# Designs tried in a protein design chat: VHH binders against q7z443r523to685. Part 1

Scores and structures below are computed, not measured.

Target 1, 163 residues: q7z443r523to685
Amino acid sequence: TSLNMSTHQLTITVNVTSLEKSLIVSIDPDSPLLMTLYLGFQYQPNCTHFHLNITLPKDKVWQKDEEYTWVLNPEHLQHGIGTYYITAVLSERQEGAQQTPSLVSVITAVTQCYYWEIHNQTWSSAGCQVGPQSTILRTQCLCNHLTFFASDFFVVPRTVNVE
Below, numbering starts at 1 at the first letter of every chain, in headers, positions and changes, except where a header shows other numbers; Kabat numbers aren't used for antibody chains.
ipSAE, averaged over its two directions, is called F for ESMFold2-Fast, E for ESMFold2 and O for OpenDDE. V2 adds 0.75 times the mean of E and O to 0.25 times the DockQ between the complexes of E and O.
Where letters were taken out, [cut] stands.

## First folded at step 1 (VHH)

Design s1
Fold by OpenDDE, fold request of step 15:
Structure s1 (fold): chain B 163 residues (1-163), chain A 121 residues (1-121)
Amino acid sequence: as target 1 above (163 residues)
Amino acid sequence: EVQLVESGGGLVQPGGSLRLSCAASGFTFSSYWMSWVRQAPGKGLEWVATIKQDGSEKDYVDSVKGRFTISRDNAKKSLYLQMNSLRAEDTAVYYCARTIYVTGSYYFDYRGQGTLVTVSS
């Protein structure tokens, strides 16, 4: 879903129902755009009040679709189950001095890395973490035992507010 | 590029049978364990069955034992799942998965797009 923004702030609302999975947030602009994302739990964050922040696009990526993706691991979501708010503050276009209207596509999803423990007959994610190069389409698994494990994927309900 | 393509899914009545196939490419099929996993609507991923490289070892989730049979043809780079006595609870998207066996665990590093099996009267 693409959104046409007339303002320089975007609020994304995400209902987190699990503390064991990572949240993937993709904010993809129609053209290169500098933005800062702020994370808040049960409040709308801003540049002075937030739990975490990130600046997009990322400097080093394996693939282009990683540039505007924020991976929030369980440790980043330690505040609890509930509503998280992400405020994206748009700075300026990276290409050219002329500010054109911004079209932004926002997608949120949850994922985790799993392997099957034969003896316990259960899935485990022990020793594994979703990597920062994960996207909506693929999960990077960083594990103590191996570099890649099985994963599942779910779309997280979201609300986008333009301020 | 590693590719796994499932086929054979469809609508069947309870008690019916279905045979799933998986065509593998982009890797040495005979060098890997292979598995079937499934995901029912609104449910999490479930391990179903695993087979060793040479087919000499097979493992199943309890709920399908005696009803499902996993097999492989390394020459054809194909994995199969014969499903008999199907039940409503077997309704799911079935995925073929390349499997790494390490220290009592199955790791699934590649999975196909899946094939839908619907068991309904």
Scores: ipSAE 0.760, ipTM 0.938, lowest interface PAE 0.4, mean pLDDT 90
Fold by OpenDDE, fold request of step 15:
Structure s1 (fold): chain B 163 residues (1-163), chain A 121 residues (1-121)
Amino acid sequence: as target 1 above (163 residues)
Amino acid sequence: EVQLVESGGGLVQPGGSLRLSCAASGFTFSSYWMSWVRQAPGKGLEWVATIKQDGSEKDYVDSVKGRFTISRDNAKKSLYLQMNSLRAEDTAVYYCARTIYVTGSYYFDYRGQGTLVTVSS
């Protein structure tokens, strides 16, 4: 989903239905843009009231598409099942970036790392977590017994409000 | 770069047959277990079959036993899935997956883009 940003704030609403999966949030601008994301549970967060925040783009990334991706693991979503709100406060364009149009693509997905337990004939994620370098396109799996695993992801329903 | 490219999917009637292929590149194919996994519409990923490096061991999900056969050609760096007696419930996107076998578990570190199999009358 691409949005034409006319204001300095964007609100993303995500319904989290599982505490075992990670939430991937991608807010990708059409040109370099500094932004701060605030996470809230069952309330719309702001710069003074939030559970967690992050500034994008990330400083160190393996690939470009990681720059504007926020990975929220279960520990970040510890407040429970329900509606989470993300407020993105847009700051300044980076030097050399175009000012208009201001398009932002917002994509959310839930994902987890899985391996197949042969005896139990089931998927397991025990000992694994989604890494911070995960994106909408790929899942980084960090496991205490292996380095890389299969993953499955789902698109999380979302609503976007520009304020 | 590791690449897995599936092919052979399509529309087939119940009771029909299809043969899926997976072309592997970018790694030593013969050094890895290989698997097929699938995802039906609206459902989660499902393990289907796994084959050992030399093809001496094969494993299947119960629902496909006797109907599906996994095989490989290491010289051609190819994985196959012969699907016979297809059922509506076999409808899914089928993925080729590089597999690591450790302590009774299959780990899938790479998957292809998948090929769609639709079983419908």
Scores: ipSAE 0.753, ipTM 0.935, lowest interface PAE 0.4, mean pLDDT 90
Fold by ESMFold2, look of step 5:
Structure s1 (fold): chain B 163 residues (1-163), chain A 121 residues (1-121)
Amino acid sequence: as target 1 above (163 residues)
Amino acid sequence: EVQLVESGGGLVQPGGSLRLSCAASGFTFSSYWMSWVRQAPGKGLEWVATIKQDGSEKDYVDSVKGRFTISRDNAKKSLYLQMNSLRAEDTAVYYCARTIYVTGSYYFDYRGQGTLVTVSS
């Protein structure tokens, strides 16, 4: 989804229906933008009232598509099932320098790392976390004795509200 | 570029047989365990069968034991599932999955788009 940041802010809404899956938020600006994202559960966050934040682009990435990707694991989403709000704002250092509206595309998805436990005859995600090198296209799986990249067998993109 | 392409699905009568194939490319096929997993309409994923790199070990979910046979041809980089005595419960999309075995667990890092098997009159 493309979005104009003419007001230097962007609001994303995501409905979380699972406490075991991770949320991937991918932003693709048409030009390099320095921004901070704030996470709120059931309220609009800002720079002084939020659960969690991140500054994008990330300083160190292994792939270009990681620069504007926020990985939110279940521990980051422990506030509950329901609507999360993400406010993306230009950093305070850039606010006075941003003169032209910028186009920003936003994609969200949920993912999780599952494996088959042979003895228990069940799927499990225990001991696995979705890693920071994950993107909308692939999931980094960091498990106790194995690190790998995989796509989730069942991932359904969530509706995003863009303004 | 890892690629797995399933084929051989279709409509078949109960009691019938069907052979699924999976063509692998973009990786050293003989270095990986391989699996079939399936998803029935409206249901979650079900593990079906797994085969070791050299084909010497095979494992099956109880509901298909004696009816399904997993096999592989490392020279052709192909995985197969021979399905006999098919039942309505076998109706599902079948996925070929590249598998990493760690003691007690199968991990799946790549799968194909799947092939639909429908068992009905």
Scores: ipSAE 0.440, ipTM 0.840, lowest interface PAE 1.9, mean pLDDT 82
Fold by ESMFold2, look of step 2:
Structure s1 (fold): chain B 163 residues (1-163), chain A 121 residues (1-121)
Amino acid sequence: as target 1 above (163 residues)
Amino acid sequence: EVQLVESGGGLVQPGGSLRLSCAASGFTFSSYWMSWVRQAPGKGLEWVATIKQDGSEKDYVDSVKGRFTISRDNAKKSLYLQMNSLRAEDTAVYYCARTIYVTGSYYFDYRGQGTLVTVSS
């Protein structure tokens, strides 16, 4: 969905139902926009109280759609099952106030890499991590013997929540 | 750009046969294992069959053994699934999937858009 960011911050809520899935937060601002995202578990974070932060756009990306993507792995989400809050605010790296409101589209999704275990005849994610080059469109899978990208087919269903 | 295009799906009565095809492009087809994976309406993914790069090894889910045959033609960059003695439970969208075998596991990185097989009276 699209949000107006003219108030210099917005809140994104995500209900995490599994400690084994990675969270992908994708932001698509209407115009280039510097921002800092703060993560909180069961509280609304701010610039002085948060678990993790990131500044977007990223300085180094392999594809354009990675610039405004935050990949949160299970180790980043080990605070528990429940509601995570993300506060997105304009960063001090901003070049100045916009003359018009910034329109922001936000998508959140969960993902995980799956493969077929032949002996057990079952799908498994063991030994795989979702990598930093992941986006809403594709999941980078970093597995013990193999690195690859999976397109929407062999990942868990996406969960989208915007506030 | 890796592309996999499935074809050959359709409506068939129980006991009938269909042959699915998958045309591959954008990669060295003979360097990869290939698989068929299916998804029944409203249900999760089910692995169906896998074939080694040179066709010398084939593996099937138990429910299709003896009825389905996977094959490939590396010169034509094509994967096939011959489906005989079809049952209503075989109704699904069938996907061709590029496969990487690592001891004990099949990993899938690309699939096509799928072809619908409907088995109904």
Scores: ipSAE 0.451, ipTM 0.843, lowest interface PAE 1.7, mean pLDDT 82
Fold by ESMFold2, fold request of step 15:
Structure s1 (fold): chain B 163 residues (1-163), chain A 121 residues (1-121)
Amino acid sequence: as target 1 above (163 residues)
Amino acid sequence: EVQLVESGGGLVQPGGSLRLSCAASGFTFSSYWMSWVRQAPGKGLEWVATIKQDGSEKDYVDSVKGRFTISRDNAKKSLYLQMNSLRAEDTAVYYCARTIYVTGSYYFDYRGQGTLVTVSS
């Protein structure tokens, strides 16, 4: 669950087994850190070659635990089932922390919003998306006629590259 | 702050009975529909029963009709499931779920940790 940021970079590896669920990547640094995350499908991304990026902490959040959370919905993961790589790059503006290694905790999970269709007697996710206020602890569900939070997480194994 | 705590699960023989309870706190219990959902070992979540805020409407999955009775006590902030004539197929973890009804659908925003019901000889 904890990673050492001794080289200004770390790699998070996620094996995505479903294109119907959203991926939540949560980072909890032991001190405030500025970082950029790059997403790659089946390759190691960097600042010039990636599918998607995000800068953490997020600029505008509704709750504290959203600051270091990246929500990747199915449209972000449309490249396929398989191994996704996330390269987290520490901002060079953190000069005061570079002589002392920083420790970060990384947790990943998959989630999705489900409701019960009474007439069809089945579970459905139609008309719902996982929203940006989601965290490891709760899922924001944005549905055509209702917004709510729910909990239903699956923790995905992760890999650390230490140099 | 919303909390749902299930109790009353255990081991029972086929044909036996159990009564599940769910204690609710941290919200206005009487403003919400409430449901029981269950998850059998190795299987997905199954909706079991739902009850309206005032208890005037109840709905059940076909496999439990006539055997299970959902009820609530709004003064005690409690939800109940009376399970009679239990079968091996009823073996599952049972969850109390806070429910929002919108025409044609039940949405569940909170559930407890669940209580295990095992029906075995």
Scores: ipSAE 0.512, ipTM 0.861, lowest interface PAE 1.3, mean pLDDT 82
Fold by OpenDDE, look of step 2:
Structure s1 (fold): chain B 163 residues (1-163), chain A 121 residues (1-121)
Amino acid sequence: as target 1 above (163 residues)
Amino acid sequence: EVQLVESGGGLVQPGGSLRLSCAASGFTFSSYWMSWVRQAPGKGLEWVATIKQDGSEKDYVDSVKGRFTISRDNAKKSLYLQMNSLRAEDTAVYYCARTIYVTGSYYFDYRGQGTLVTVSS
């Protein structure tokens, strides 16, 4: 989903239905852009009222597509099942950015790491977490017993408001 | 870069047969267990079959036992799934998956884009 930014603020609405899965939020601008994301549960957050925040692009990434991705693990979503709001406040263009209308692509997805337990004949996620280097395209799985994993991935319905 | 490319999917009538193929590249194919997994419309991912590096061990989900056969050709870096006596419930996107076997579990670290199998009259 591409969004033409006419304002300096973007609101993403995500309905979280599981406390066991991780939320991946990708807000990719058309050109380098500094932004701060604020997380709120059952309210629209702002710079003074939020549960969690992050500044994008990330300073340290393995790959470029991680720069504008926010991984929210279950511990970040501990407030409960329901509607989460993410407010992205756009700051300024980074050096070298084009002076064109601001476009951002917003994608939200839910993911979890799974492996197949042969004996029980079931999928398990025990001991596994989604890593911070996960993106919309790939899931990093960090497990206390192994380092290789499968993942479940799907797009979370969202509402995007530009304010 | 690890790549897995599935092929052979299509439309087939119930009771029909289909053979899926997976072409692997970017890794030592013969060093890995390989698996097929599938996802039916509106359902979650389901494990289907796994085969050991040398093909000496094969494992299947109960619902496909006696109907599906997993095989591999390490020289061709290819994985196969022979599907016989197909049923409507076999309708799914089938994925080839590189598999790590550890302590009674299968871990799938890479999958292809999948090939669609539709079983319908």
Scores: ipSAE 0.725, ipTM 0.916, lowest interface PAE 0.4, mean pLDDT 90

Design s1
Fold by OpenDDE, look of step 5:
Structure s1 (fold): chain B 163 residues (1-163), chain A 121 residues (1-121)
Amino acid sequence: as target 1 above (163 residues)
Amino acid sequence: EVQLVESGGGLVQPGGSLRLSCAASGFTFSSYWMSWVRQAPGKGLEWVATIKQDGSEKDYVDSVKGRFTISRDNAKKSLYLQMNSLRAEDTAVYYCARTIYVTGSYYFDYRGQGTLVTVSS
């Protein structure tokens, strides 16, 4: 989904139904743009009232598609099952950005790193977490017993309000 | 880039048979264990079967033992799943997955887009 930016703020609403999965948030602008994201649980956050925040694009990334991706792990979503709100406050265009109408693509998904335990015949996520380099297209799995494996991935419906 | 492409899915009646194929590219196929996993509508991912690099070892989920056979052709970089005596509960999207075997666990680092198998009368 692409949003035409007419204001300097947008809000993403996401229903979190599991405390064991990570939330992947991709907010990709049509041109380089500085933004700050604020996380709230059961309220719309702002710059003075929030649980967590991040500034995008990320300073250090392995690949370009990581620049505008926010990975929220279960510890970041510890407030409970329910509606989370993400407010993105847009700052300034980076150098070299085109002066065209601002478009932002927003995608949300949930994922977790699972492996199959042969003896127990069950999936497990023990000792594993979704890494910060994860995107909508790929999951980085970080485990204390193994460094990388694939994940279950689902797109989560969301509502975006431009304010 | 690693790519896995499943095929062979379709609609079959209970008791019927299907053979799924997976075409692998972008990596040394013969160096990896391979697996089939499936996801039924509204359910989570389920492990189905795993095969060793040289095909000398095979493992199956209990519910498919005696009915499904996993095999591979390393020369063709292909993975197969022969499914016989299909049941309604076998209805799912089937994925082939590159597999890493470590200390009694299967880790799946890549999987395809899947192929739909529907078993219905």
Scores: ipSAE 0.250, ipTM 0.705, lowest interface PAE 0.9, mean pLDDT 87
Fold by ESMFold2, fold request of step 15:
Structure s1 (fold): chain B 163 residues (1-163), chain A 121 residues (1-121)
Amino acid sequence: as target 1 above (163 residues)
Amino acid sequence: EVQLVESGGGLVQPGGSLRLSCAASGFTFSSYWMSWVRQAPGKGLEWVATIKQDGSEKDYVDSVKGRFTISRDNAKKSLYLQMNSLRAEDTAVYYCARTIYVTGSYYFDYRGQGTLVTVSS
């Protein structure tokens, strides 16, 4: 889904229905954009009122698609089940005298590392967490016995609101 | 680069049979355990069956024992599931999953798009 950041600000809503899964927020801009994302629970955040922030693109990545990915683990989502708002604010550009519309694609997904416990005959995520190299295409799973990348078995429908 | 492509799903009457296939590419197929997992419409994942790299060990969820047979052909890089005596509760999207065995657990790192099996009169 492509969104227009014509006002240098964009707000995305995500309905979190589980406190056990991680949220992946992926932004794919048409051109390199420097931005800051702000997280708010049940309110629209801004640069002075937020729970968490991140600057994108990330400085240190192994893959290009990690540059514009925010991984929000359950500890980041402890405020509760419900609507989270993510406001993306474009940083002041060095050449920013001319207004240029920015087009971005935004995808959100939930993910978690599940494995099958043979003896208990049940799915478990114990001893695993979603790592920072995760993207919407693959999940980095950091487990006590094994580190691996996995695809999510389902994708949560995304909701998007734009100011 | 890892690719898993399921096929063979369809509509079948209760008591009928289907054979699912999974074509693997982009990795050394014979180095991995392989599994079938399924997801009924609107429900969570269910592990169905797992087979060891050399085919010498097979494991099934209780609800399919005696009805389903997992097999593999390492030369053809293919995984199979023969499903007999199908029941309405077997209706699901079936996924082929690359599996890593660590004592007591199956870990899954790749799955295909899935193939739909519908068991209905």
Scores: ipSAE 0.446, ipTM 0.842, lowest interface PAE 1.6, mean pLDDT 81

## First folded at step 7 (VHH)

Design u2
Fold by OpenDDE, look of step 8:
Structure u2 (fold): chain B 163 residues (1-163), chain A 121 residues (1-121)
Amino acid sequence: as target 1 above (163 residues)
Amino acid sequence: EVQLVESGGGLVQPGGSLRLSCAASGFTFSSYWMSWVRQAPGKGLEWVATIKQDGSEKDYYDSVKGRFTISRDNAKKSLYLQMNSLRAEDTAVYYCARTIYIPGSYYFDSRGQGTLVTVSS
C-alpha cells in the first residue's frame, strides 16, 4: 500500500496474534528519507513514550531493500498478544530527494524459521530466530544448530494513518 | 550461484498423474541430499520427500506415501517427483530444495521458484 505523505508523521497499527513469530515492517519511501520509528503496545507511541525505537535507513545493510525494514523478534514483542502501534516520525530528506509530494509504501508481515523433524514428522522452530537482515522479500534464519534459509511468510493486514 | 529450476507442473484431474523435474546448477549436485517441498494456497510450507546423494535412501511425508516417488539422476544433475493418484489436497506450488541432513532433521538451504500443480475436476 502506498500513501501520500503530506505530513511528517505516520501511524501503523498491527494486531499480533503469536508470540512465537517475528514481525517485519517495511516503510519504503519513493525518495531517501530519514525517519525514526517508535513501537508501542496498546498505546500510540511518541518520541518520549515508547517501548522500542529505530532510525531508518539502516547504516549497515547487505542489500538495499534492508534499509527501510524493521525486524521485531518475539523478545521485542514481549508485552504480549494484542495491538501494537508504530509511529514513524519523518525528519529530513537525504541526498537525491525527489519533488514533493512523496509516496511511502508500507508492508507488514509475520514469519518464522522452521526445519523438519523426522521423528515427529513436523516442523520445528526450536533454536531458530529470524535475523535482522530479513526483509519482505527474503527471510534470514539464524539457528544455534545450523544456518537455515527457509521460512513461512504471511502478510499481516494493518491500518495506516497519516498525521 | 546455486540454481534450482522446477518444471512439469500443470492442471490435472483427480486420480491423474504428473512428473516434476528439477534442474540443478552452481553446486556439486551429487554431494547433497535433495528434497521436494510444497506450499498450498494460504498454507505454510510442507515437506514432501527427500532422497540421499546416491539414491539409496528415500523418505516421504505420510500423506504421499505409495503415491509419490522421488528419484534423481546425478549425471544430469536432475531431481524428479513422480506423482500418481493425485488429489485435490495435493494442489500446491512444488519446490526443489537442496537439503542438509543432520540426524533427526532436514534443513533446506536453497530452493527454486517452484512449479504450480493444480488438481481439479
Scores: ipSAE 0.067, ipTM 0.549, lowest interface PAE 1.7, mean pLDDT 86
Fold by ESMFold2, look of step 8:
Structure u2 (fold): chain B 163 residues (1-163), chain A 121 residues (1-121)
Amino acid sequence: as target 1 above (163 residues)
Amino acid sequence: EVQLVESGGGLVQPGGSLRLSCAASGFTFSSYWMSWVRQAPGKGLEWVATIKQDGSEKDYYDSVKGRFTISRDNAKKSLYLQMNSLRAEDTAVYYCARTIYIPGSYYFDSRGQGTLVTVSS
């Protein structure tokens, strides 16, 4: 979905329905933009009132599409099930620069790492966490004995239904 | 990039047989364990069977043991599932999945688009 940042701000609304899954917020601006995202639970955050923030683009990434990705794990979403608001604000990069309209595309997704426990004959996520190198295209899984990326894993979305 | 393409699905009567195939590319096929995983309409994902890199070890979900046989041909980079004595409850989309074995667990990092098996009752 394309959004216009002509006001130097935009709001992303996400309804969190699970305390066990990670939230991936991906922003794809039409040109490189420096921005800060602020997270709020059940209120619209700003630069002085928020639960958590991040500055994008990230400065250490493995792939280009990680630059504008915010990974929010269950510990980041500890305020509960419900509506989270994300305010994205352009950060000052240079004084006197021409201000022009900017368009961004925003995609949100939820993900979780699952594996098959052979002895118990069941799916499990124990010992796995969604890592910071995750994107909407693939999930970095940091598990006790294994680190890997899962692409297009399980239908639909990339999560596993547990019996 | 890893590519897995399933084929051989279709409509079959109860008690019938089908053989599923999975063509692999984009990775060293013989270095990975491989699995079949399925999803029935309105149900969650089910593990079906797993086979070791060299084919020497095979493991099956209890409900398919004795009816399904997993096999592989590393020279052809292909995974197979022979399904005999099919039942209505075997109706599902079947996926082949690249598998990483760690003692006690199967991890799946890739799968194909799936092939539909319908067993009419």
Scores: ipSAE 0.464, ipTM 0.841, lowest interface PAE 1.6, mean pLDDT 82

## First folded at step 10 (VHH)

Design g4
Fold by ESMFold2, look of step 10:
Structure g4 (fold): chain B 163 residues (1-163), chain A 125 residues (1-125)
Amino acid sequence: as target 1 above (163 residues)
Amino acid sequence: EVQLVESGGGLVQPGGSLRLSCAASGFTFSSYWMSWVRQAPGKGLEWVATIKQDGSEKDYYDSVKGRFTISRDNAKKSLYLQMNSLRAEDTAVYYCARTIEITKGSVETYYWDVRGQGTLVTVSS
């Protein structure tokens, strides 16, 4: 979804229905923008009232599409099931220099690291965590084990888009 | 039991070189893509490099490309990382990991099985 940022901020709303999944927020501006994102649960956040923030673009990335990606793990979303608001604000150093409106695209998705646990014949996320180098195109799964299972196992990814 | 044992870390000056090794046991080594990941003090895990089962494909984190070389010896069940032109930013504990990549449609998922104790690389900055 493409948005006009001529007012130097925008708000993204996401309905979180599970506290077990990670939320991926991807922003794709049409030109490089320095911005700060603020997270709020059930309220519009700003620079003085928020749960979490991040400054984009990230400076050390695996892939280019990671630069404007915020990965929110379940520990970041433990405020509850419901509506989360993300306010994206251009930094003060960009004041006046951005007289032309910027077009940004916003995509939100949820993901979780699942694997087939052969002994219990069920899906499990135990010992696996969605990593910070994830994007909407790539999920990084960081696990401290894959040996709980029999020697024959398979892993199947799942993704669900929310916006 | 799956075992991954990293070695070869140490203290070096900026611009120096080190070669890391990872000895694998308890699984079919040649069936897995293998990776190096690292963790700087107080930071999260960061992917460094990945190598295909037969060694024919290699991929690197942008900041190490041209300086680091990943390799493997399937007969010895060993993974290696040659690190050249080391910088202070390369200071970290380095881990080897079994890696599984699954592609579903246009979405790729990478699983890193990080298990060993790691080996500490300190670059004197």
Scores: ipSAE 0.029, ipTM 0.476, lowest interface PAE 6.1, mean pLDDT 77
Fold by OpenDDE, look of step 12:
Structure g4 (fold): chain B 163 residues (1-163), chain A 125 residues (1-125)
Amino acid sequence: as target 1 above (163 residues)
Amino acid sequence: EVQLVESGGGLVQPGGSLRLSCAASGFTFSSYWMSWVRQAPGKGLEWVATIKQDGSEKDYYDSVKGRFTISRDNAKKSLYLQMNSLRAEDTAVYYCARTIEITKGSVETYYWDVRGQGTLVTVSS
């Protein structure tokens, strides 16, 4: 989904139904820009009232596609199951960027790392974490044991409002 | 024999600092990603930080970002973890871990195939 950023603020609404999975938020602009994301649970966050924030693009990334990706692990979603709001505030365009309104792609997804648990004959996530380098294209899994690994990946329905 | 030996743990007050060290032997240290992992009382093993072979890439668990710094000296076959602004929740046995990366499709998996006996870090008033 692409949105025209006609204003300097974007609101993403996501319904989180599991506290065992990580939420991947991708806000990829067609031109470089600086923004701050604020996370809120059951309220619209702002620069003075939020649970967590991040500035995009990330300062240090292993790969370029990580620049505008926010990985929210279960520890970040500890407030509970329900509606989370993400307010993205545009700070300014980076040097050399177009001055015209930019298109922004917004994707939200959930993911987790799994291994086949032989005894129970089921997939388990025990001992595995979704890594911070994960994106909508790649899942990074950090596991404390050696076994056969996989991951799930589901696009999460969201509402995006440009304000 | 592949061996990792951690040191530097101890008792420290909240806000304090510690530097952990890990001495590697029995394998080509410079050929591997290395990680620190920790296990708090009653909890499972938790990833803390990872560093690339040449040190050009580092990554951290969010809760330790800005406070912990991972580094390595390949000539000395050593791994380090500088821990600043320590918190009670950082209390754990810290392990140095040889890290293996496996990429299959869109999944990049990192796991620790070897680790030491660990060093205890206790953060308490």
Scores: ipSAE 0.462, ipTM 0.752, lowest interface PAE 0.6, mean pLDDT 89

